# VH-VL binders against q9nrl2r1430to1533: the designs that were tried, part 20

Target 1, 104 residues: q9nrl2r1430to1533
Amino acid sequence: GGVHELSAFEQLVVELVRHDDSWPFLKLVSKIQVPDYYDIIKKPIALNIIREKVNKCEYKLASEFIDDIELMFSNCFEYNPRNTSEAKAGTRLQAFFHIQAQKL
Key: E = the ipSAE of ESMFold2; O = the ipSAE of OpenDDE; V2 = 0.75 times the mean of E and O plus 0.25 times the DockQ between their complexes.

## First folded at step 9 (VH-VL; framework fv_iluzanebart)

Design q3 (at its last look DockQ between E and O 0.87; V2 from the best seeds 0.75)
Fold by ESMFold2, look of step 9:
Structure q3 (fold): chain C 104 residues (1-104), chain A 122 residues (1-122), chain B 107 residues (1-107)
Amino acid sequence: as target 1 above (104 residues)
Amino acid sequence: EVQLVQSGAEVKKPGESLKISCKGSGYSFTDYWIGWVRQMPGKGLEWMGIIYPGDSETYYSPSFQGQVTISADKSISTAYLQWSSLKASDTAMYFCARGWYYDYEGYYFDYWGQGTLVTVSS
Amino acid sequence: EIVMTQSPATLSVSPGERATLSCRASQSVSDYLAWFQQKPGQAPRLLIYGASTRATGIPARFSGSGSGTEFTLTISSLQPEDFAVYYCQQYDNWPYTFGQGTKVDIK
């Protein structure tokens, strides 16, 4: 990467967090709220973790960053049926992400 | 440099309201949990509750449910602990702390505010 | 709620010697266990999380061990600045709970 690529990752995360459909992805799903989530989803991830990894320069390649974002959506679609508010939000946010990621 | 700076000491009378604050800086305030801990004079530490400032999701320990309100204003990177009617038994030191994930759902608290002494007496 | 019990209540140790602090949980907390140090007039300081992982900037003389219900904090060579009260805390289940503390007096 480099400093310009890390700044682009930061900007993209900011745009994702600001999007109206970010609410299922801001933080990890609470096991208090959803007791079986971690029985099903084995590689959990969320926007706050991704932002922290960007802040700590833990992504060495753009593909690593994109993989974490796509994993976040994949987890959503694996756990949630397509008619749920969570899955619909995921579909819209993923579409937004693909548009914004063209800047990478 | 991560810092949590709390509001100053308070001397209050029973029945009065109070709102104390915890301002975070040097990190992404909305991405971390903030917790409140009470320490009564000469006693140990007690969890009161935690809040995720990014969406205001809040959990209270049962002993404090209905006794205090935990809130945050993410626009000024500040968390709050509030009483509507103080009691003498609320006299204590109150700490805020920042929490991050351990494993998937457990939180460990790595940075602490300096504490706010609240004294409630006639 | 999970009750955390610490022993001893007070431990007197000479500088340079080993201090061993115990923490017991009323039910298994796996490795969701933290240790804190608190000096008079100060906020708690995180020493150990995950039962055995040292927090950033914590000296190597502090080590944690255990899992399930029994946990130990060891200070391998006590320094003058280690005079404090030490708390264990479980974060396996909400509400999170602290032990009552062990006071380490430096002889």
Scores: ipSAE 0.599, ipTM 0.885, lowest interface PAE 1.6, mean pLDDT 93
Fold by OpenDDE, look of step 9:
Structure q3 (fold): chain C 104 residues (1-104), chain A 122 residues (1-122), chain B 107 residues (1-107)
Amino acid sequence: as target 1 above (104 residues)
Amino acid sequence: EVQLVQSGAEVKKPGESLKISCKGSGYSFTDYWIGWVRQMPGKGLEWMGIIYPGDSETYYSPSFQGQVTISADKSISTAYLQWSSLKASDTAMYFCARGWYYDYEGYYFDYWGQGTLVTVSS
Amino acid sequence: EIVMTQSPATLSVSPGERATLSCRASQSVSDYLAWFQQKPGQAPRLLIYGASTRATGIPARFSGSGSGTEFTLTISSLQPEDFAVYYCQQYDNWPYTFGQGTKVDIK
């Protein structure tokens, strides 16, 4: 990708972070708070990590960026039951992401 | 360039309150942890606590739980350490530091403030 | 909490010599171990994280090794600017804890 793609990734991450339902995804789950999280989730990721990767130009293709975002949601749905506030927030944020990702 | 700039030296009396600051720049302040470390005169380093400015998730070391308050104002990229009532034994250098993930589960601290000297004496 | 113990308390070496510093954990901390350098009147500087990874800008003469409960910081050829206090720190379990430090001074 070029400069335009990088800017698009940056902007999309900003939009995701600003979304009301981003709170479960802003950072990695702390094992201090959730000791069993990393026994279940083997490929952790969060928006702050994704932003860092964008800033370091680690994404060369839009598909790579999208894959990380989808992984983030997948992890949420794997760990959190459907009736939890985290899962519900994830469902809404993912829907938002899918709309915005069409612009990439 | 990543920088953490702390507020200036403080000279206080026992019983007084104090709030010192640590301002981050050169990086996304809300995406990294901030930690506070105490170093008493001629002594080693002690972790006091850590905070994630993005959502203010905070953890204190047991020895400092209830003794200090750690907070952050992400709108100005600043973290704070405060005392409601200082003691002479609080005389020390206080450092803030930026934390990032190591292997997802732990945080290592790669950039440090210059330190704030707090002197408490009657 | 996990207790970190460093040895020796003071290490006297000549410029150009090899310095070996030890750090022991009271329980396994895997590779969640960092080394810091602190000079008088200065903030600590991160040297090593993950037990063996040099931080950005750290000279190659600094190296870390070990895992579990035994760790070593090695300075292959001590330079004048390397005389300082060195701390190890575990970040495997909260609260994070430092060793008491090793002072490296000139022989």
Scores: ipSAE 0.824, ipTM 0.937, lowest interface PAE 0.6, mean pLDDT 96
ESMFold2 (binder alone), look of step 9: mean pLDDT 91; pTM 0.935

Design q4 (at its last look DockQ between E and O 0.48; V2 from the best seeds 0.00; counts 0 for: pae E 12.2 > 2)
Fold by ESMFold2, look of step 9:
Structure q4 (fold): chain C 104 residues (1-104), chain A 122 residues (1-122), chain B 107 residues (1-107)
Amino acid sequence: as target 1 above (104 residues)
Amino acid sequence: EVQLVQSGAEVKKPGESLKISCKGSGYSFTEYWIGWVRQMPGKGLEWMGIIYPGDSETRYSPSFQGQVTISADKSISTAYLQWSSLKASDTAMYFCARGWYYDSEGLYFDYWGQGTLVTVSS
Amino acid sequence: EIVMTQSPATLSVSPGERATLSCRASQSVSDWLAWFQQKPGQAPRLLIYGASTRATGIPARFSGSGSGTEFTLTISSLQPEDFAVYYCQQYDNWPYTFGQGTKVDIK
């Protein structure tokens, strides 16, 4: 159970990071560049943080891992209008994620 | 394990161009910020600017905006500091440093390069 | 730009004794304060971040305290390798700024 799921989480997050549309999600949004982001987004998350949580074995259930990934996309869509490059990248990466997550 | 190796000392004349380098190893270069710090002879430390090599997001301190260019080549894990036209007042030691944890937990710099001495004299 | 002011400029201390270095910010920087050590001919070394958190590999004799505008670095039992210049640096607001340094000399 645990070791099988941990390997799958690691594989999935690596594939997300490699995807061309990962660029808005690699690290937390800069408060310097986007001062109001953290006034709007109260539970920030990014791929580097998720990857570290996988490496530290902090996910006990697949649902916890999926919830963090979906939170990442939800934050993107909450902050960014639909026509922005960030939201479009989020839509494409989320679609890719859903396909890969079916393999869990 | 983590290393930042800077290019060697430079002796230049006013008006000449210069590009110095900072090569990172032992860590994921694109996941950390790189900053540049100036130390003039006998003086303290001054931040010049920072770059995130993963996406080239760059910030300059106001006194250095337009005075230098900070860039990175992630394919060879190298950051650069360059001048189009050196002045005698650019004579200083220049350090690069690696930074993690930005804005949400603060951005602090934990590993430093050995420094590059730049001497500009007529 | 936030001005960081350190005192004293020079501190003379015998090995084994306590050293106390002060740093004042021109406005609140909350806990976003770092301390660095620099020896002659060497790069700065991170000692403390978050005002009080020791960086990896830093001995327990180094401790930081304070918040807001006033901060202190304490070296509880000075060792021969601790004679250096110490800088505080705020990272609350860009541009990040250093204090002018405190030189810790052997007495």
Scores: ipSAE 0.005, ipTM 0.607, lowest interface PAE 12.2, mean pLDDT 88
Fold by OpenDDE, look of step 9:
Structure q4 (fold): chain C 104 residues (1-104), chain A 122 residues (1-122), chain B 107 residues (1-107)
Amino acid sequence: as target 1 above (104 residues)
Amino acid sequence: EVQLVQSGAEVKKPGESLKISCKGSGYSFTEYWIGWVRQMPGKGLEWMGIIYPGDSETRYSPSFQGQVTISADKSISTAYLQWSSLKASDTAMYFCARGWYYDSEGLYFDYWGQGTLVTVSS
Amino acid sequence: EIVMTQSPATLSVSPGERATLSCRASQSVSDWLAWFQQKPGQAPRLLIYGASTRATGIPARFSGSGSGTEFTLTISSLQPEDFAVYYCQQYDNWPYTFGQGTKVDIK
């Protein structure tokens, strides 16, 4: 993408991080706290990783950026039951993301 | 350019307290781990602990748990290593390093501070 | 903790020759293994991570291989600036642990 698109990715990540429901997604899940996480989730990702990829201009298409964000949510819903705080936060944050992504 | 700059050499006596620092620049300080490594004179490298400045999550190596305190002030992109009461055996070079993820929370450390020499003697 | 053992303790090599350093883990660390170079009075420098990936700016003469419990750092043609101590380090399990180091000196 162009400079404008890159800026849009940066801004969207900032908005996601600042959201009240971003806490499950700010960094990768702790292997110490969740020993089986990486036995289940094979493509771990988090907002700090996505931000780093944006900063390094690794996203050439908006679809690639969106795919990583969706992967992040998918991982959350795969590991966390619906009634968990993580899943509930993820549901709200994903809804927010879908609205903001319309601007990309 | 990513840089970690540590505070200067320290000469202390046993029983004294000490806090050394590591300032990061050239990257988003809150989103990378900072680790501390001890190297006693003529010896190898030992991990002391790591901290994520974004939320101050901290992990200590068992040998250093309760012996030191690792902290960070993200407002000035600085990590700290401190002792409440130094011992002669704390004489060593101390390095800070920036950590990033490899597939999971397993961290590799790609940038290092220049080291802080701490000498503790009567 | 996972114990990392390096061999040999000292490796004497002539300039231009191949250097092969070994690192063994007490249990499998997959490919979560890094190699560092340290020169006297300097901080360690990351050479390899992921067992075989060169860090940014590291010359091609450095290569890492292995997985599980056996790892190797190879310097294909030793340069004068390569004489140093080399450490392996696992980051598969906290606490992360270093090998005791291999000193590469001039033969």
Scores: ipSAE 0.589, ipTM 0.901, lowest interface PAE 0.9, mean pLDDT 95
ESMFold2 (binder alone), look of step 9: mean pLDDT 93; pTM 0.946

Design q5 (at its last look DockQ between E and O 0.87; V2 from the best seeds 0.76)
Fold by OpenDDE, look of step 9:
Structure q5 (fold): chain C 104 residues (1-104), chain A 122 residues (1-122), chain B 107 residues (1-107)
Amino acid sequence: as target 1 above (104 residues)
Amino acid sequence: EVQLVQSGAEVKKPGESLKISCKGSGYSFTDYWIGWVRQMPGKGLEWMGIIYPGDSETRYSPSFQGQVTISADKSISTAYLQWSSLKASDTAMYFCARGWYYDYEGLYFDYWGQGTLVTVSS
Amino acid sequence: EIVMTQSPATLSVSPGERATLSCRASQSVSDYLAWFQQKPGQAPRLLIYGASTRATGIPARFSGSGSGTEFTLTISSLQPEDFAVYYCQQYDNYPWTFGQGTKVDIK
């Protein structure tokens, strides 16, 4: 969990955010737009929150960082049916993440 | 260090258009909300609206809906507040502020710009 | 909209004394309540969010309490730099609204 690892987390988040399929994950879901979201998802998370945690050095292990990213995808798949644009985007982004995470 | 730097004071006439700016630095601009707050001379604070620069989602107070336009250019970490046609009643100090999440559903403004004074008179 | 009402309008306090400011919401805002300090010619500064959490760098003499419709900002021992206008703000329901402010001046 040194400087190099922190840089790797930062870079990976940058790559995730820049990905075309990141739009469902850029920020927390709005209760105004999705009134029942927080009734279903109990551990909300998004890329902006994850990046904030990275910037604050809250991740001491790569596994902690990975867990939050996986939680983000898990939330998406839990709430969104498979045929939704969100779920499809999540599937592609997660595949991308899994490839990039091998570099950690 | 987190900073929000706003554009300079404006002196305008009724009917003129205006666009003022708020540039963020010291943090990931696209990850935080930006809010605009009006303060008329000698008066209190009024929430105008917010924008998320990452995707440009924008929300307005009903009192300001249709009266102003909030936008952002994330490539230069800048948020904007603009009027198509100013009125004398738009004379006020305008603040931008960075918003962060509270309990997922709320936002609090933790850092503020220095304010932009807009004076509209004939 | 939710109306935020602060009291008193003006509070005169001597340096070193306790200042107690009140903020009332027309309906419950849970703990989605912030306090700001504003000095003449300056931008507001966040003091408290979540009704009771001090923002980064805020002195311990500032404390917030309350929930629902009644909130209090307390300055345990007023310092010279604390004379200012204080605003409460709810961010529970749109549109977010501010109180009209309480001016804390020197007695």
Scores: ipSAE 0.838, ipTM 0.938, lowest interface PAE 0.6, mean pLDDT 96
Fold by ESMFold2, look of step 9:
Structure q5 (fold): chain C 104 residues (1-104), chain A 122 residues (1-122), chain B 107 residues (1-107)
Amino acid sequence: as target 1 above (104 residues)
Amino acid sequence: EVQLVQSGAEVKKPGESLKISCKGSGYSFTDYWIGWVRQMPGKGLEWMGIIYPGDSETRYSPSFQGQVTISADKSISTAYLQWSSLKASDTAMYFCARGWYYDYEGLYFDYWGQGTLVTVSS
Amino acid sequence: EIVMTQSPATLSVSPGERATLSCRASQSVSDYLAWFQQKPGQAPRLLIYGASTRATGIPARFSGSGSGTEFTLTISSLQPEDFAVYYCQQYDNYPWTFGQGTKVDIK
């Protein structure tokens, strides 16, 4: 997109980061704290990386931005069983994202 | 432009406390790691630890664990290095540096503060 | 802890000549290797990360190579502003460690 679309991506990322359920997604999962994570998750991503990509204008299409956000949630659900705090936070944040993304 | 500005030089006596600062600007402060590096007079560089200001996650080099406290106040885009009781052996230049991912495991330091000279003598 | 050993300790070269700096890790660090330049009274400056990737704004005369345990920084056609101390640093395993530096002096 354009400058208008990039501004919308930035606003959406800011709102995701501010959400109380963003805590599992702020930065990449630590291999030291979660040793097997990168054996299972091959395309890691987090909100700080997505915000940096927005800041550098690396998203050419809204679909690319949405794909990275959805990848972030997909990784969470792939690694974490549904009853974990991480998966529950992911479910709530993803629902919030879908509401906000309708404004794009 | 990305900038890390550190607090000014300090002259202290053994036993005194000290908190030095590193203020980041020109980037999303809470999205990047901040590391602290010591350089003793005439010596090389030593990694002390890192903090992620977004959630205050902190990791220390074993040599510095329990010797210093690394913290951040994200509301003012500032990271801190703190001693509760300085020793003469703490005399050194202290740098802060911004860290970004090389890939999912490593961090490289791309921007550095100007350094804070700490002198501790009786 | 991974020990980073730099050689030589001091390298005397003439302007316009090629400088070759060596860094050896006590165990493999893959390509998680950075090079820094430090001039007197200044902060370190990132030159190379990922063993061979030049940082933004670094002149093409600086190049890095190597993987695993042995790494090289090459400065082609040395300039007057390149006389400094150079450090390698591994960031593969905690604690991250620096080499003790190579001082590049004017011959």
Scores: ipSAE 0.602, ipTM 0.888, lowest interface PAE 1.9, mean pLDDT 93
ESMFold2 (binder alone), look of step 9: mean pLDDT 90; pTM 0.919

Design q6 (at its last look DockQ between E and O 0.89; V2 from the best seeds 0.80)
Fold by OpenDDE, look of step 9:
Structure q6 (fold): chain C 104 residues (1-104), chain A 124 residues (1-124), chain B 107 residues (1-107)
Amino acid sequence: as target 1 above (104 residues)
Amino acid sequence: EVQLVQSGAEVKKPGESLKISCKGSGYSFTDYWIGWVRQMPGKGLEWMGIIYPGDSETRYSPSFQGQVTISADKSISTAYLQWSSLKASDTAMYFCARGWYYDFGYEGLYFDYWGQGTLVTVSS
Amino acid sequence: EIVMTQSPATLSVSPGERATLSCRASQSVSDYLAWFQQKPGQAPRLLIYGASTRATGIPARFSGSGSGTEFTLTISSLQPEDFAVYYCQQYDNWPYTFGQGTKVDIK
């Protein structure tokens, strides 16, 4: 990507963070609150980490950025049963992301 | 450039309330943890607690639980440490610091940038 | 909580000499160990994290080693600006805890 693409990543992350359903994804899951999380999820990721990677220009392709976002959702659905608040929030946020990602 | 700027020195009496601040700049304030550390005169460093400004999750060290309140206002990139009723034993230097993950596979924070400190003196 | 113990309490070293500081944890903290330097009237400065990784801008003369319960900070050739108090800190488990510090002064 270039400067314009980088800006697009930044803006998309801002929109994701501001979304009402972003709360499960703002930062890494607490090992205090969820002691078994890191035994199950082997590639943890969150929006703050993704934004840091954007700020450091670590994403050279849109596909790399998208892969991390999808990983974030995948982790959520892997750990959380479908009827949980986290999974429901993830479902809505992912749908939002898929719409916004079309602008990339 | 990442900076944490703390509020100025405080001179208080026992029983008074106090709220000191730590303003972050040069980075995305909501994405990093902020911690508070106490250093009593001539003594070592003590973790008081940490807060994630993005959602205000807060963790206190057991010895400081219920003794202070840590908060943040992300709209102005500022974290706070406050006392409802100061004691003489609260006289100390207080530092804020920015925390980030050492690795993403395990939640452990290292603190890479520090405020300049706020001296709090409590005496009758 | 995990107790961090540093030794010696005071280390007297001549400029240009090697300084070796020790830090012990009451239980394993893996490599979740940081070293800080603090000069009088200043905030602590991060030197090492992950037991052995130098923070940005830290001179190469500072090095950290160890894992589990035993850790070492080494200053290969002490410079005048290195006389200070040094703290180790574990961040493996909350609450995070500091050692009591080692003062490095001039012999």
Scores: ipSAE 0.887, ipTM 0.951, lowest interface PAE 0.5, mean pLDDT 96
Fold by ESMFold2, look of step 9:
Order: structure tokens, then sequence, then C-alpha cells
Structure q6 (fold): chain C 104 residues (1-104), chain A 124 residues (1-124), chain B 107 residues (1-107)
């Protein structure tokens, strides 16, 4: 949780946002486009929220940061069947995250 | 310090095109929604539309759909409101504002920082 | 679209007195309700969001209450700088909509 660890969180979330498969995760899912999403997903999260929490130094432990990222992927797989573009993007981005997280 | 700085006042004739700007600084521009609000002389406030600069997703209020274009250039942290053909009834003050999530139970946005406004006057 | 109706249209009060502003929604907006202050020639300023949460830097004399369809902004001990137009705004459903405003001016 020190200054160097927080800088690593910043770098990692920036790399996630830049990744080509980040598109389902950039912002909260639209209630207009996906009317039933918030009936099913009760702990919504997205990359812009996670980045803001990093910017405000709201993560006290690396595990808290990792938990929010994994919640984001878990929500994707809970809502979307495996054959959807969203779930495929989630699988690829999660794999990228696991590789980059080894550098923490 | 979070700031939204809008382009200067405009005096135009009906039928002319116009593009006004809103430049955000002091925060991660691509992570926040930007909205545009119209205030006609002596009148109240009305939402025109919102954009997420990170992916350019836009939503328009029904009465403004097809009347204006909202866009953003994230490389220079700037959102735009543009008309292809101005009408006298477009005479108004136009504000931009930054939006964020209220409670994450769904995507309801509240708007905490506002630009200074751009006065657009359209007259013969 | 959800119609927001404010009352009164104009409220004349003396400095140091209390002002109570009302806002009614045409259907429930839960607590997705904001209040804004606007002075002549200026941008709106966010006062309250979530019906009752003061925005950063807003003095404690501003308080909001209500839920569903009925909302109130209270300004205790009015200061000279509080004479302005006040707008409520719902953000429960798109498009977001403002009330028509309540002008608070000096008696």
Amino acid sequence: as target 1 above (104 residues)
Amino acid sequence: EVQLVQSGAEVKKPGESLKISCKGSGYSFTDYWIGWVRQMPGKGLEWMGIIYPGDSETRYSPSFQGQVTISADKSISTAYLQWSSLKASDTAMYFCARGWYYDFGYEGLYFDYWGQGTLVTVSS
Amino acid sequence: EIVMTQSPATLSVSPGERATLSCRASQSVSDYLAWFQQKPGQAPRLLIYGASTRATGIPARFSGSGSGTEFTLTISSLQPEDFAVYYCQQYDNWPYTFGQGTKVDIK
C-alpha cells in the first residue's frame, strides 16, 4: 500500500484501459441498452470507477485493487454467456491482467 | 483543480454553421461524462445530451436529436457542440458539465463541475 | 420525460431568515435528485445530490430532504450571496430534467 504500489496500480489500470478488449469495461453498463443488467448484477464496477479510486488513493491494500478488477470480470461472465463478444473480450483482458499483475 | 473552459461568445446569422468547445483539465477527461445544457434568454435549464469521451458514446434528449451534434476529441481533452444550420431560436447560453455516478446501483449521473458558458446569438 | 415542478416561482425573504423551496416529480425518482444554484451571468452550481447530500464546499445552511416525488431545499439564515435562482433536477431516467426554477430575492 505505499506510494510505489499505488503508482503500479495507476500504470496497470492505464494499460487495461488502453487494451483493445477494454470496450465492455470502460464505464457502467447502460440501463437503456441493457434494461435487465441491474436486476442481475448487484455490485456493478467499471474501469473508470477503478481508475478514479486509484487517483483518490482509496485502495489501502493491493488485494482491494485486485478484488475490484476481478469483480469486474466476474460480473461480465455472470451476465454474458461464454460465446458473446463481451465474454470473449473479458477472457482476453483478464488474461492480460493476470500477466501484468505478476509485475506488482 | 478541475476546470471546464468553454470557447468564447458567438454572433451568427441563421443558416450558418457553428462548433463550440469545452476543454476539461485537472482530471481524467476520458473517464467522466460531459453533458451540454441550454438556457434560452430569461428561461430555465434543459439538458441537450451527454457524451462519454472514452468511447464517444452519446445520448441526446429527444427534442435535440438531429438538431445538434455532440462529439469529443480525447487527445486534446475537448468536447464539442455543433450545428450545421443555426436558427434564431438557437440564441441561448450553452453550458458544459462533468458527470459522475451517484451510487453505482445503475448509471445515474450527477454533474459537479460546470463550464463558464458560451453565449450564442443568432440574428439577421 | 419526467416533469419537475417547483414552487413557489418567486420567494421574497429577508437576510437571516429561512427559505423553503419545493420540488415535485411527475413520477418517483427515488433519491436521484439534485439542487443547483444559479446567479445572474454565472453557471449553475451543484448544491445537493442524492436528495440530501451536500456537494463539496457547500455551507451547512443548505439542506435537502425528500424521496420519491416530493423534495425540499431549505436555506437557514439566508446570506446576501444566497439570493439566486434555484433549480431541482432528476437524474433517475434519461433524459435528465430540470424544474423551472425558484427565484429567491430580497424582500
Scores: ipSAE 0.657, ipTM 0.903, lowest interface PAE 1.7, mean pLDDT 93
ESMFold2 (binder alone), look of step 9: mean pLDDT 93; pTM 0.951

## First folded at step 10 (VH-VL; framework fv_iluzanebart)

Design r1 (at its last look DockQ between E and O 0.67; V2 from the best seeds 0.00; counts 0 for: pae E 2.1 > 2)
Fold by OpenDDE, look of step 10:
Structure r1 (fold): chain C 104 residues (1-104), chain A 124 residues (1-124), chain B 107 residues (1-107)
Amino acid sequence: as target 1 above (104 residues)
Amino acid sequence: EVQLVQSGAEVKKPGESLKISCKGSGYSFTDYWIGWVRQMPGKGLEWMGIIYPGDSETRYSPSFQGQVTISADKSISTAYLQWSSLKASDTAMYFCARGWYYDWGYEGLYFDYWGQGTLVTVSS
Amino acid sequence: EIVMTQSPATLSVSPGERATLSCRASQSVSDYLAWFQQKPGQAPRLLIYGASTRATGIPARFSGSGSGTEFTLTISSLQPEDFAVYYCQQYDNWPYTFGQGTKVDIK
């Protein structure tokens, strides 16, 4: 493939995915592993979905992109108690995101 | 353009090991599932298993659990299907396919792009 | 596992005629149903997903309908390139499963 210049959204998603605390967010939660997840979380989202939306140019405003990222974290905190590894990872990743998002 | 390109045809004997490959291009390889489907000569399609290259989560169909190994190397956008010891009954066409979510609100994958297939012939 | 049953096994149709293929699931799969076309020596091609949504590049003459346990693929006017084997596949529950296929051949 050829060299492609990443947009600000693309670059930020790359950085989020590469972060050590991205593991709870890489893809949608498995209903096999977590049978009640989709009974509780009504607007599921993950980094792979967000990246797909970026690639399809579905985000016209930075606020739309930020809203999806925040939804992803909100879902995590809604389903996972604060003392879980998922919630702790989410807390750290969200803090990282907030710093990076200032560049948008 | 999304493409899945599989490795070439294989002619093997029973008892031999084999690893075939499926290379994805034209999309973010780590973000989509990859599945393997078997088609024996003159027969229908059978799901063998799926893998998410981003974290290597793998699911096997019960009939293929323990019979094959599915893996991926995301650094080269390649998924693999391998046998430790082939049987004559493994003679078939093997397809890889890319999977994506039909609805984000419920986990279910449809497979929109397929490799060209790899013919595996096992005979003594 | 969910068993998918297609009918008829073989459907003979003249060019220009309507072809109707059926697929039944042993239990409800909601709308998590796909249709594939396969020609000899080729890989399956996705035609329909979500029971009724045409995949990218699929001609309008292909349409899917149904939900739950009964599904239908319709080819409104069969073209020469449409003679092939068609498979339905559920993706509501793992393991995903295919029907045994319907062969559409020339009458």
Scores: ipSAE 0.860, ipTM 0.943, lowest interface PAE 0.5, mean pLDDT 96
Fold by ESMFold2, look of step 10:
Structure r1 (fold): chain C 104 residues (1-104), chain A 124 residues (1-124), chain B 107 residues (1-107)
Amino acid sequence: as target 1 above (104 residues)
Amino acid sequence: EVQLVQSGAEVKKPGESLKISCKGSGYSFTDYWIGWVRQMPGKGLEWMGIIYPGDSETRYSPSFQGQVTISADKSISTAYLQWSSLKASDTAMYFCARGWYYDWGYEGLYFDYWGQGTLVTVSS
Amino acid sequence: EIVMTQSPATLSVSPGERATLSCRASQSVSDYLAWFQQKPGQAPRLLIYGASTRATGIPARFSGSGSGTEFTLTISSLQPEDFAVYYCQQYDNWPYTFGQGTKVDIK
């Protein structure tokens, strides 16, 4: 989109990164620490990648940006059982995302 | 413009401590990995370790585990390499470099921007 | 860890001629391979990543090819500023490792 839309994406990503529950999503999951992750998750993504795509104006539509954010949460829920700290953090951050996205 | 600026050359004696720095500018410092590479006089390049400044997660190459400390202060966009007790064999050029993902299908990193290097000389 | 072996150790080439540098991995690294140039007294410079993708600002005379275990860096028309040491580096598996380097000298 336009300049205002790109600024809004940046604002939203910054707020997601600042959120206390962002810790599972800051960067790609470590293959060393979690060797089977990439056998299960075929479209990995993280907040640092999304922020860089915003910085480089790679999102042409708001739906593309939203799709990447939702993919990030979907990956979390696919890999992590619901009772894990990761899944609980994902649930809370996704709820926060939906609230903040309404402001865009 | 992406820049990595390293601290100046150091002349030290064995047993002394040292902390050298690498300051990143022109990009989102906390979103990129920073790595440290040693080059001994007349020798090739050796990865020492990497750090993600956003959460301070570190990985050390096995031969450097326990030999150095890699850290970062994201509030001033600076990564550090530190020795508690230098040895003469630590005499080398040390580079920092910025790492990014090659392929979103895998977390492997390539290193696109490099600092100018910090020469550390350890002799009696 | 994955051992990267470069050949030849030294390559003497006249300006304007083609230089071909080889890099072999001890196991497959897919296309997670980078090439660096290092001139005396300078930091390494990224030339190629993903085995064949030129980094920003790298002249078209530099090209990379290969996958798996065998990789090649080609300099199609060597310029005076290209005389340097060249390193390959795999980034498929931690720890990431460099080859020992190929020195490209003026003939």
Scores: ipSAE 0.571, ipTM 0.885, lowest interface PAE 2.1, mean pLDDT 92
ESMFold2 (binder alone), look of step 10: mean pLDDT 93; pTM 0.950

